# Ledger of designs, part 13: VHH binders against q84jc2

Target 1, 232 residues: q84jc2
Amino acid sequence: MSKMRNLVEEKFLEFYESWVIQLELYLHQLLIAHNNNTMSETELRHLISKLTTHHKAYYTAKWAAIREDVLAFFGSVWLNPLENACSWLTGWKPSMVFRMVDRLRKSRVVLVEAQVKKLEELRVKTKFDEQKIEREMERYQVAMADRKMVELARLGCHVGGESVMVVEAAVRGLSMGLEKMVKAADCVRLKTLKGILDILTPPQCVEFLAAAATFQVQLRRWGNRRHYVTHS
Short names: E, the ipSAE of ESMFold2; O, the ipSAE of OpenDDE; V2, 0.75 times the mean of E and O plus 0.25 times the DockQ between their complexes.

## First folded at step 1 (VHH)

Design b3c (framework vhh_7z1x_3)
Fold by ESMFold2-Fast, scan of step 1:
Structure b3c (fold): chain B 232 residues (1-232), chain A 125 residues (1-125)
Amino acid sequence: as target 1 above (232 residues)
Amino acid sequence: QVQLVETGGGLVQPGGSLRLSCTASGFTFDDYGMNWVRQAPGKGLEWLSGISWNSGSISYADSVKGRFTISRDNAKNTLYLQMNSLQPDDTAVYFCAKDISYRFGLYSSYYFDYWGQGTQVTVSS
């Protein structure tokens, strides 16, 4: 299975590099749209749709990849150390995007009271869903310390096909549980993004998406500029 | 609702030809790469060919290179596979599959989000 795991990492690295390049191109278009007061509502909706589709493409690729090797997404080779350090269950922490929403208060298009109320309701629900997943992760970590799992790990330290096979089966089960948890976190991310975009006007959506993409691109650049040495 | 429907399969003699079609609905067809994948009885999935959203990039598996031709008609939301010089080992269920990536798509079994129901191709005398 080492060759299969390496293939997943290799393929997702190629995908992610291309996905980020396209994100930077979309960010350029978002910044132009944000500064251009002549774009129609139809043109803005089209640009927002491109970004929405681009983000959905990421999660569809990710879910296909984690089905094969979920552990590739913990300490990912396509992310620099700073990006990995800032990850919450293999991606951005859902509640953090509301910091980008807060930036809209300084935009040329102000939030209406009804939008503020809906965004706060969404923020509360997002934090609740986030905390539920954190509790599931804690339960997962506790299961790793279970007496049977500790004994199984000890058996795996001894030479023998029987011990190896039993350990492999247990690790496979743990990987499936982790896959379910990562997908749950990604569903919260997608619901949060959709919720925000459904509440905002097209100009506000453009500003929000520009802020989010800018943060993602800058985080990658900050991490890549850091001088570091990868050790064996 | 996303739908991919394959047609054109059937029984053909060795050395014969078949043209498969895949009609797409429920998404913007001209924004995504498309692929052909097959599964022979009792075997795993085999990727055969991929075509980009604008037909600017096309690739083939070595097993079908020179014999199969992939093409698309974006106005008709239809993907095609022209199969020539068919051999008994081409017997399989053939599926069309949609790339997940918008206009930058990558070809691999890891990167498809929708598949058709499949169409049976049998190559025998």
Scores: ipSAE 0.000, ipTM 0.104, lowest interface PAE 18.9, mean pLDDT 80
Fold by OpenDDE, second read of step 2:
Structure b3c (fold): chain B 232 residues (1-232), chain A 125 residues (1-125)
Amino acid sequence: as target 1 above (232 residues)
Amino acid sequence: QVQLVETGGGLVQPGGSLRLSCTASGFTFDDYGMNWVRQAPGKGLEWLSGISWNSGSISYADSVKGRFTISRDNAKNTLYLQMNSLQPDDTAVYFCAKDISYRFGLYSSYYFDYWGQGTQVTVSS
């Protein structure tokens, strides 16, 4: 069944489709760079910068969109069910990327002791930040069951105009809280990504980014195969 | 080993039509987007069209939009390009190119991992 899309969903869907296409292009470049050990440091840094900029563009667009309708991102219609299932507060879970780094370490990537230490520190920090956000989310969710929400639920059963206005106001209030949490989560994502890239060497960054992009693309692929999603 | 083999090229008069085929082997065909590109004499490679793994997404270059149609048969591991209203400036060697992803979108000729040998298309009166 096709999901009904609002304007924000439609616009962001279009954006995201384009963004993913560009990501795939960068993924190709990353893979080439990864497999070709002849690229210069400058070239690698340039490629990394492109990817970083690309990711920043995503969040810029996202933040613009969530100002309009944060709820659109809770059940993102531009994602397939698998992608949605893997989402934490409307995006990837920051601590997940450390698993990718661990995989790299188990492969051919050699990290020096100083890098390992820094990564661990970052991991701890990231996890702490995640937990903080989760606690806030939990508090938020629990608070939803308060007297006000119960009253709202009762009002929701009525078709009266006044009741509708009250409900809408309440939803707006909830949305504002959600927006803050989503932004906080995104900040953790961005900080984590930056932190990792600052710790890794350019070749390692390329490998990491390639792995991350691959995972994202594959997740989308697998999800699409299992569940047909109509994209723009 | 990955192989892409283009067929269907030839000599055609202006306004004529050709259908190119690209037979793929050595990889899971329906896991990847596919593209058509061409190279005219003295010119660089030009991306023409791309199709996703399940044909759910298709795109065309402006130069061929409305005239060319890309399609694929995953059961036959074959990519097609229907070319209508051919013009002399369509004269080129046509290549099928494999994407690294299930989607198309690699519009640069430098970002395809595998190419066919090409098939010559000549449009002349």
Scores: ipSAE 0.008, ipTM 0.277, lowest interface PAE 10.1, mean pLDDT 86

Design b3d (framework vhh_7z1x_3)
Fold by OpenDDE, second read of step 2:
Structure b3d (fold): chain B 232 residues (1-232), chain A 125 residues (1-125)
Amino acid sequence: as target 1 above (232 residues)
Amino acid sequence: QVQLVETGGGLVQPGGSLRLSCTASGFTFDDYGMNWVRQAPGKGLEWLSGISWNSGSISYADSVKGRFTISRDNAKNTLYLQMNSLQPDDTAVYFCARGKYLYSGSFTPYYMDVWGQGTQVTVSS
C-alpha cells in the first residue's frame, strides 16, 4: 500500500531533494579545493562558509516543518530505510563525526597536539549532551502511558467531529515534547559541527566537510540501491 | 603510466561551439568517474561536470547547465565535453580529471587525483 503523504512530508521531500542536489554540487567544489594547493585561506574560508550556510538552511527548513508536524520526521519519507535506520532523533548522531575525524587522522590529516586536545574535549561534551537527550527520550517513552495518553486512547474509539478535535489537540500536546527533543538534538549537531570547524584549519575543514558530504551521499546511494533491489 | 590528454580547445566567437576530448591511458578507464574543470584567468578552479563510469549518472554546474554536455566512450578511453552557446566568460583552460576513488555508483563523489595538461578555450569576437 502506498503510504499517503501529508502536506508537510510532501513539501519537505521537495525541499530535501533540492538540498541534496546542492550539497552534491558543493561536494565537488570541496574536492576541487582539496586538490588546489594554490587556493588562498580566504577562498577556502569562503567555501566553508557556503557549506555551513547550506547546513543552516536545512535546519531552518526543518524547524519550520516540525512546528507544523514533528511526527513527519519520525519515519522521514524523504529518506530511504538505510538512512532512517542510521538516524538518531531525526538526524545524524553527533558523536559519529568524531569517528570521521579519526579516520582522517589515520590517513593524511595531521593534527597538532592542541587540536587533538580540543577535539577530545569536544567529544566528551558531545557525548554528555547526547546522553542527556537520550535520558529525556527515555523519560518521555516511559511516561507515554500517562493520563493524557489514556484519554487519547479512549477518545480514539469514538468517531465524531468534536472527538476528533480533542484527539488532535491531545496529539499536539504529546508532540510538543518530541519537538523539544528534536530541537535539542539539532542544537547538539550544530554545536558539534561548529566546534569541529573551529578547531580545524581551513584545509582540514575542507577535507572534513568533503568526507562528511561523501558519507551522506554514499549512504543515500547505498540505501536507494538496496531499496530498489528488495522491492523490485 | 597514468595519463590524461585534453584536445579540442581553440578560439571561437561568442555563440560558437567546441567539442573537447580527453584521452586516458595507463589505467582502466571504465572504473572511474571523470570530470571537467576549468580555470579562468585570475580565477580559481571551477568544476563543470562529472560523469559516472557507465554514464549512468551525470551532473553539471549551474553555470554550464543546458549548454555543455559531458559524455564518454569507454571503448576509446575518451571523455568528451560538447560546449554550445559559448560566451566570453567561458574563456579558460579546461582540464579533464579522474576521480581519485573507483566509481561505486551514481553521483559518487571522487577526489580528482589525475589531471590533464589542459586545453585553452578562448571565446572572443
Scores: ipSAE 0.007, ipTM 0.288, lowest interface PAE 10.3, mean pLDDT 85
Fold by ESMFold2-Fast, scan of step 1:
Structure b3d (fold): chain B 232 residues (1-232), chain A 125 residues (1-125)
Amino acid sequence: as target 1 above (232 residues)
Amino acid sequence: QVQLVETGGGLVQPGGSLRLSCTASGFTFDDYGMNWVRQAPGKGLEWLSGISWNSGSISYADSVKGRFTISRDNAKNTLYLQMNSLQPDDTAVYFCARGKYLYSGSFTPYYMDVWGQGTQVTVSS
């Protein structure tokens, strides 16, 4: 089991480092597009498509990895401590993205009333889906705590190979439950991202994606610059 | 010049085996992850397998997991695909491709920047 976990962590660490390097390259292109008003709508849509494909590739790789070892995504070795501290169910908190949307309302590219209404409706729905997952995770954790106590008691009553099989089954059950919850959270993330991009114009999409990528890249850099903490 | 050349394709009986090779030139082979991709007649590209620069990370598509084995020899600048238990549905043109990403799932050619010309594999009696 430990060897399988190490392999998943190694594979995803290599993937994630490459994925972040490509994200930084796309961020550079987004910033050029944002600062240069000469790009055509076709060129902007192509760039937006590159970013959406890039994010979909992340979730494709993540879902393959969590199928093998979901626990690798709780306290991930490919993330620094600051990135891990800011994680909600192994990723960004969906409602947080609307902070970046709020910046567009104050930008030079003005949102029309119809867009503001649709974004507010999406914000409300995203917060509802987010809270639903939080309640499901809480119920899962309570049930798992009770189940672990029962299984621990059962293990004390077995002295043969049957005990090993019971432990293995319990671990698989726990992992499958967590995998389902993480996928549910990721579905909310993808639906929120798609919803925002469907409401915004191409120039607004570029500004939004640039803000999101900038925050992700800067959070990683801030965490990597972590000063030595002296304990007293 | 940057180039990838596939060899080892051919005609094989159902249940048979083939080993494909891909020789790289014009770049530092051990700086890159490598992938195998195929295209069956009238179908799109299907990603099969990926391997990291140091062979530390390997991934397979579900359709070939347990039947195909990817490997590399950095000293020879060569990538391999060992194909066992071949089925008629494995008939396709097989490409090696240079890429940064390793994943087991849906493929996008967007992350592959250098491709070979392909080698034909035909599985029939």
Scores: ipSAE 0.000, ipTM 0.121, lowest interface PAE 18.0, mean pLDDT 80

Design b3e (framework vhh_7z1x_3)
Fold by OpenDDE, second read of step 2:
Structure b3e (fold): chain B 232 residues (1-232), chain A 124 residues (1-124)
Amino acid sequence: as target 1 above (232 residues)
Amino acid sequence: QVQLVETGGGLVQPGGSLRLSCTASGFTFDDYGMNWVRQAPGKGLEWLSGISWNSGSISYADSVKGRFTISRDNAKNTLYLQMNSLQPDDTAVYFCAKSRLPYYFGSGSPLDYWGQGTQVTVSS
């Protein structure tokens, strides 16, 4: 039985659907810009800015939503199983983008030595930040079995109104911890993206963003094809 | 609703000049590349020129290169086509056109929105 979506899930689903549609439009624009090479640097920068703004809008919406219900993002109903399986702490894994850059380097993108060096520095930093978050998450998960949670479990056996309030408070506390983790992960994502865009030239940025958007859109399409019954 | 209104057409002698204008409304003008196309009697649509959102990039068809000049004024939401050294074979209905997608311009670009056109007749 399809779990009834809560209000946060419903709202974010609507948002995300619209957001993805717009992303596809931008993707098309990026591809055109890349293939035709007809746009000036200022035009490319403007396009990049539009995409950056679009991504910022996503996280703005996400952070608003997680304040209400962070748990909605752990098992995001707006994503298909493939997208969810590829998710790291409710989003894309930051270190993954460097593989995309590597692929671009092997194909058409020529990076100067200074860019390569900066990218490697950024990669190391990103990986370090990811690991730090993972360690914190592990600590958090292990702490779930602490004395407080045991007490919560005991209280959960009682149907009284006071017990419900205590349980809710405890769950809120847990949620706040999760929210912090998610936000931390998102910050790493945003910093990584910004870092890459700051290192690359405008044409390279367009190519990178096109590749990233393509991957995201295709992942969604592939997942939807495989799980057609669940999304029909 | 997207609206494009062409003006400035008319009758001109060979060697003469005309300046066409296209007034745009119903969309953010400076987010879009713009194009001029024409259709001569009994012929298909011919792309003439395209200009990027900030005029930083311009392209022309070979048939009009050196004679026509595309420009725009974003503050006035207006696209222009200066036509010099007009010839009888330039006789056509001229259209302003844009894509649904922003920043799109040039030959081969999808053209989704069109004006009603303005008639240009070059005759002695």
Scores: ipSAE 0.035, ipTM 0.439, lowest interface PAE 4.5, mean pLDDT 89
Fold by ESMFold2-Fast, scan of step 1:
Structure b3e (fold): chain B 232 residues (1-232), chain A 124 residues (1-124)
Amino acid sequence: as target 1 above (232 residues)
Amino acid sequence: QVQLVETGGGLVQPGGSLRLSCTASGFTFDDYGMNWVRQAPGKGLEWLSGISWNSGSISYADSVKGRFTISRDNAKNTLYLQMNSLQPDDTAVYFCAKSRLPYYFGSGSPLDYWGQGTQVTVSS
């Protein structure tokens, strides 16, 4: 069956396409900054600030959209199938960014021992926060599988008075719980990003952000190319 | 205010069993790794076992491996130590200890709060 887009999906699709184009432009600037290694600390901090603001804009738009329709973010129409397959609770898995941090150990800008210790502590905390959210998602799945929810779904088929209200209340409760979990996951993402940037020097921040943006852009390109690749 | 309260200690004969419990309050119990540590008369502290926040990681000291079982019930904010095949050299004060981290990484892991301890005496 064809999936029909609702207003939330249409608005966020338009937003996301523009947001990704701007991310690619910022990635170009990050790669220039990283390769030249002659920019002042002030110039690097300004570029890092632009990326931080850009990510903040994404979450501002996302949280407005999930308030209207959180389910639009589970199997999103603005993401290709590969991006959707790689999603963890409607976005990137927070602990995955530490793979990009590990790349910094092989860079021209060496991490000092104090930074390594702080990054390790942050990695452990991030993975803990992920597992806590995964446990909450398990609780959500159990609630959805409850026989009582099946009974409420059956009552909803009658589309009459109290049965409609009971189903609407149950769906609203589940949607609110799911919205809370998505926001909790996004808070872990933002705290992890901020934590890494607070630990790293400006040149290391540029290298980290370039690695993160490269992965995000490349994942999208790989998934999009799959639609146009034919077995010859 | 963080509190850890151990119970279940006592006098037991060699070969016997005891189950220790540690009830936690004043913090989100399922956010932290938990540990059992003992101190025998005239000896230093000995780490016995650790368990991660979700029971996904568990470790034991060689001295108790195969005889003791650590577990936790996050719904009850309670940590347990099932002690089997007790020996006279298991006589010690047993302490419940909270990790600063959600995981336990062996001896020397950062511990921030300890209970008052519960006495276990293994004697004929």
Scores: ipSAE 0.000, ipTM 0.086, lowest interface PAE 21.4, mean pLDDT 80

Design b3f (framework vhh_7z1x_3; at its last look DockQ between E and O 0.02; V2 from the best seeds 0.00; counts 0 for: pae E 16.9 > 2, grease 27.4 > 24.2, placed apart)
Fold by ESMFold2-Fast, scan of step 1:
Structure b3f (fold): chain B 232 residues (1-232), chain A 124 residues (1-124)
Amino acid sequence: as target 1 above (232 residues)
Amino acid sequence: QVQLVETGGGLVQPGGSLRLSCTASGFTFDDYGMNWVRQAPGKGLEWLSGISWNSGSISYADSVKGRFTISRDNAKNTLYLQMNSLQPDDTAVYFCAKEGRYFLYSSTHAFDIWGQGTQVTVSS
């Protein structure tokens, strides 16, 4: 009998369930704030800070986990199949959040010309960083295939401690490459999120964060509510 | 057709306790997070406590943490708020609020179903 999950997967599943439920509760606070015109700028900034801290806590936990087992984040057991299908390098695709930002331009919360200019500059930089990571992923896939072929050949030629050490070194190298790439993608995500929040006013930040959290929560619910036609 | 029915409000002395109940009908109760919010005279809406659909996550506002306890019974479609050590500044209308299925530009706001509200008055 084999275990379905390893320790990293079990620990992160436990963390992620709690993290998502807390995000759902913050979403309720964001939606109340969005409808309440009496909330002060200080109160809005406090709520935005709570969300920012919550997202930073996710990346702190994630980076600790990928140090132990980066592969746990490819086809993650704490995500349903729909959430996994929508992932780009273990998370949301950075450029996609600008679709939510574009909706803000057409909402009841008006963006000024200076904000529009800064958001377009950020969008261009985000796209550039995204493309750079995609090129690195392509190079990694080629290098990964070459390394696997060489190490599989070596494994076939040797039996004993030396062959084990060579295989361990190759696997460590592959894992370190993926870890570096995932962290690079996460840095682009954090830079993009921080950049947007720095450009927007507190009421606009609340609308943006509410849109992002709503999408994340609803995607999880849609994926968890799977129905199949029963043959009669 | 869809409704939330709140009970348990009233007049209580400082240091006293009250238990609020909210019974839901017309929707699948265990599919949604539930919240308690209040509005004191002359103040805006204050979020107090939230509980996820499966009771796996519970959170409280700092103003009520340690004094109030939220719970739910999905078999009975009922949400509860146990309020202890009540203070005069807890005087407010208390609302049961169902989580909405909300996208930023939908007509559904923070909560798509609000309870009728129940008055809690804390005075000597």
Scores: ipSAE 0.000, ipTM 0.122, lowest interface PAE 19.2, mean pLDDT 78
Fold by ESMFold2, look of step 5:
Structure b3f (fold): chain B 232 residues (1-232), chain A 124 residues (1-124)
Amino acid sequence: as target 1 above (232 residues)
Amino acid sequence: QVQLVETGGGLVQPGGSLRLSCTASGFTFDDYGMNWVRQAPGKGLEWLSGISWNSGSISYADSVKGRFTISRDNAKNTLYLQMNSLQPDDTAVYFCAKEGRYFLYSSTHAFDIWGQGTQVTVSS
C-alpha cells in the first residue's frame, strides 16, 4: 500500500500541473469573453461547456486516483501549503462558491429576483449537504488519529494469518469509508457548480467561471510566492 | 512544545554535497508527513520534497529530482535531505515543515509547524 501512495502522488502531480496550466488558458479565454462582447451566445455556451468538461476531468482523474490511495489526498504534495490549508475533505468547500457569487452581485453581475431566489434555495441545500458530510467525517477523524496505534499493534502482535487479515481488512474498510466521503464531497461540489451554471445566463456564467478560475490560480500563485513561517 | 530544528547547512562549492537534518520534538513524529521547503534570496517559498509518515510515499519537485533524496528515521524523530550536485541556484534558507491533517474545523493549514531554517550557500 505504501508503494501505491508514492506512485499515486507522482502520477496525480503530473496530471494536476497540466490541468492547472490548461485552466489558466481557459481563464484567458474567459477574461476575453468577459471584457468584450465579441462572442455570440453560442460561443459563450461552448466556452462554458469546455470549462465544465475541464472540471469534470479533474474529478474523473481524482476518483481514479483515490481508488488506488485515498490517503494520498490528505496533505497532498501536489498542492502548495496555501492550497492545502484551504482544503476541506481534499478540496474547496462547496458553500464558498456562494461567497464568490455574492461578491460578483455587489460589483458586476446583475441578477433578477427569480435568479436570486433559486440561488438562495441552492445555497441552503448545499449547506445542508455540507453539514451532513461534516457529521459523518467527525467519526472518521478518530479512526485516522488511531492509525499509528493500529500499526504498532500489528508490529507487536504475534503474527498469525487470521490476525493480520483482520487488521488489514479494518484498515482497508477505513480507507474505503474515506473514499466514499471524499466522493460524496466532490459530488456536492459538482452539483453546486452545475446548479449555479443552470441558474445564471451565459454571460453571467462566464463572469462566475472567470472569478472561480482567478481564485484558484491566485491561490496557487500566492502559495508558491509567499508562505509564513510559524512556530507553535 | 512542538519544535523542528534544522542543521547541516553551510557553504559549499558548486558540485558539492550537503546533508540536512531536521530533529522533531513535542509531537508524535511517526503520525505526520514531512516536507522540505526553501526560500532563495528575494524569492518566494519553493516546495522541494515530501515524505509520508511511513516513508511509503515520496515526491520531489522537478528542480531537485535526481539530485536530492529525502528520508526519515522515525526512531530518531529525524528528517533528512541529501543534496548532491549543488549549484548556485540552490542557495537558500532550507526549512523542514510538518504536515497538518485535513480535519473538519480543526486544520486550516497544510504545514502547521516549521523549523527556523538553515542557510545553504553554494558559491565558488
Scores: ipSAE 0.000, ipTM 0.117, lowest interface PAE 16.9, mean pLDDT 75
Fold by OpenDDE, second read of step 2:
Structure b3f (fold): chain B 232 residues (1-232), chain A 124 residues (1-124)
Amino acid sequence: as target 1 above (232 residues)
Amino acid sequence: QVQLVETGGGLVQPGGSLRLSCTASGFTFDDYGMNWVRQAPGKGLEWLSGISWNSGSISYADSVKGRFTISRDNAKNTLYLQMNSLQPDDTAVYFCAKEGRYFLYSSTHAFDIWGQGTQVTVSS
């Protein structure tokens, strides 16, 4: 069944497609940096900064969009089913990145003891924050069956001009809670990412970011192939 | 067997043009980004250009930007490098290189498959 897209979905879809293309471009640069041991620390830091700025741009756009329609992000039409299935509260699960770092360690990334300790501390904190958000979400989901939902159900039987305004107001009230949850999750994502990048050396950051970007791009590709979805 | 084969190199005068080709076999060509790299005599490897699997993203080194154009034909499993306004400093062996495959969180090599290279000589 074809889903009719609203304006927020359409705009964000366009944005995201462009954003992913730019991510792929940065991925090339990351791979070059990864393969080139002659790049200076300054150059590496500059590249890292570009990537972090790129990610910040995504969340800036996202937060602008969720103010208009947070529900659009709970059925993200710009993502394929695989990407959506792997999403945690409209994005990547923060604790996942630690597994990524662990995998890198098993390959060629050598971390000193102090880094390992800091990463473990960050992991614990991130997990705690995730669980806290999950509990809040559960509480919110249970609480949704309250007076406002009853009112919505009642109004649903009498859809008219005035009723539409009341329903919209009620939905906005419900959406506000979701928006808060999404923003909270995003904050954990950003904090976790920053934490990791602060612990890693510039070369390690490049490797991490390359792996992360590749994973994101490949996940999209795999999902598109499996579900016959094409994205520009 | 997985391999890349470069062709199109040769001798050209300064200001001339060449078009290099790289034919891929033994792997799914359209699954991977491809790159051109060169090595001049007595110098290290220099990355020149990269193109994503679907040509959606392209990048160039400053040294060749505006002069070289990378492209690919996935139906033909072929990577191209159009080189214009060639200079003596462009004399080198030119390689095509396949980007490594990332699986989940891990990668082994940025570039895992290389061609044998094709000689480009720019001289009057």
Scores: ipSAE 0.207, ipTM 0.626, lowest interface PAE 1.9, mean pLDDT 88
ESMFold2 (binder alone), look of step 5: mean pLDDT 83; pTM 0.838
OpenDDE, look of step 5: ipSAE 0.012; ipTM 0.275

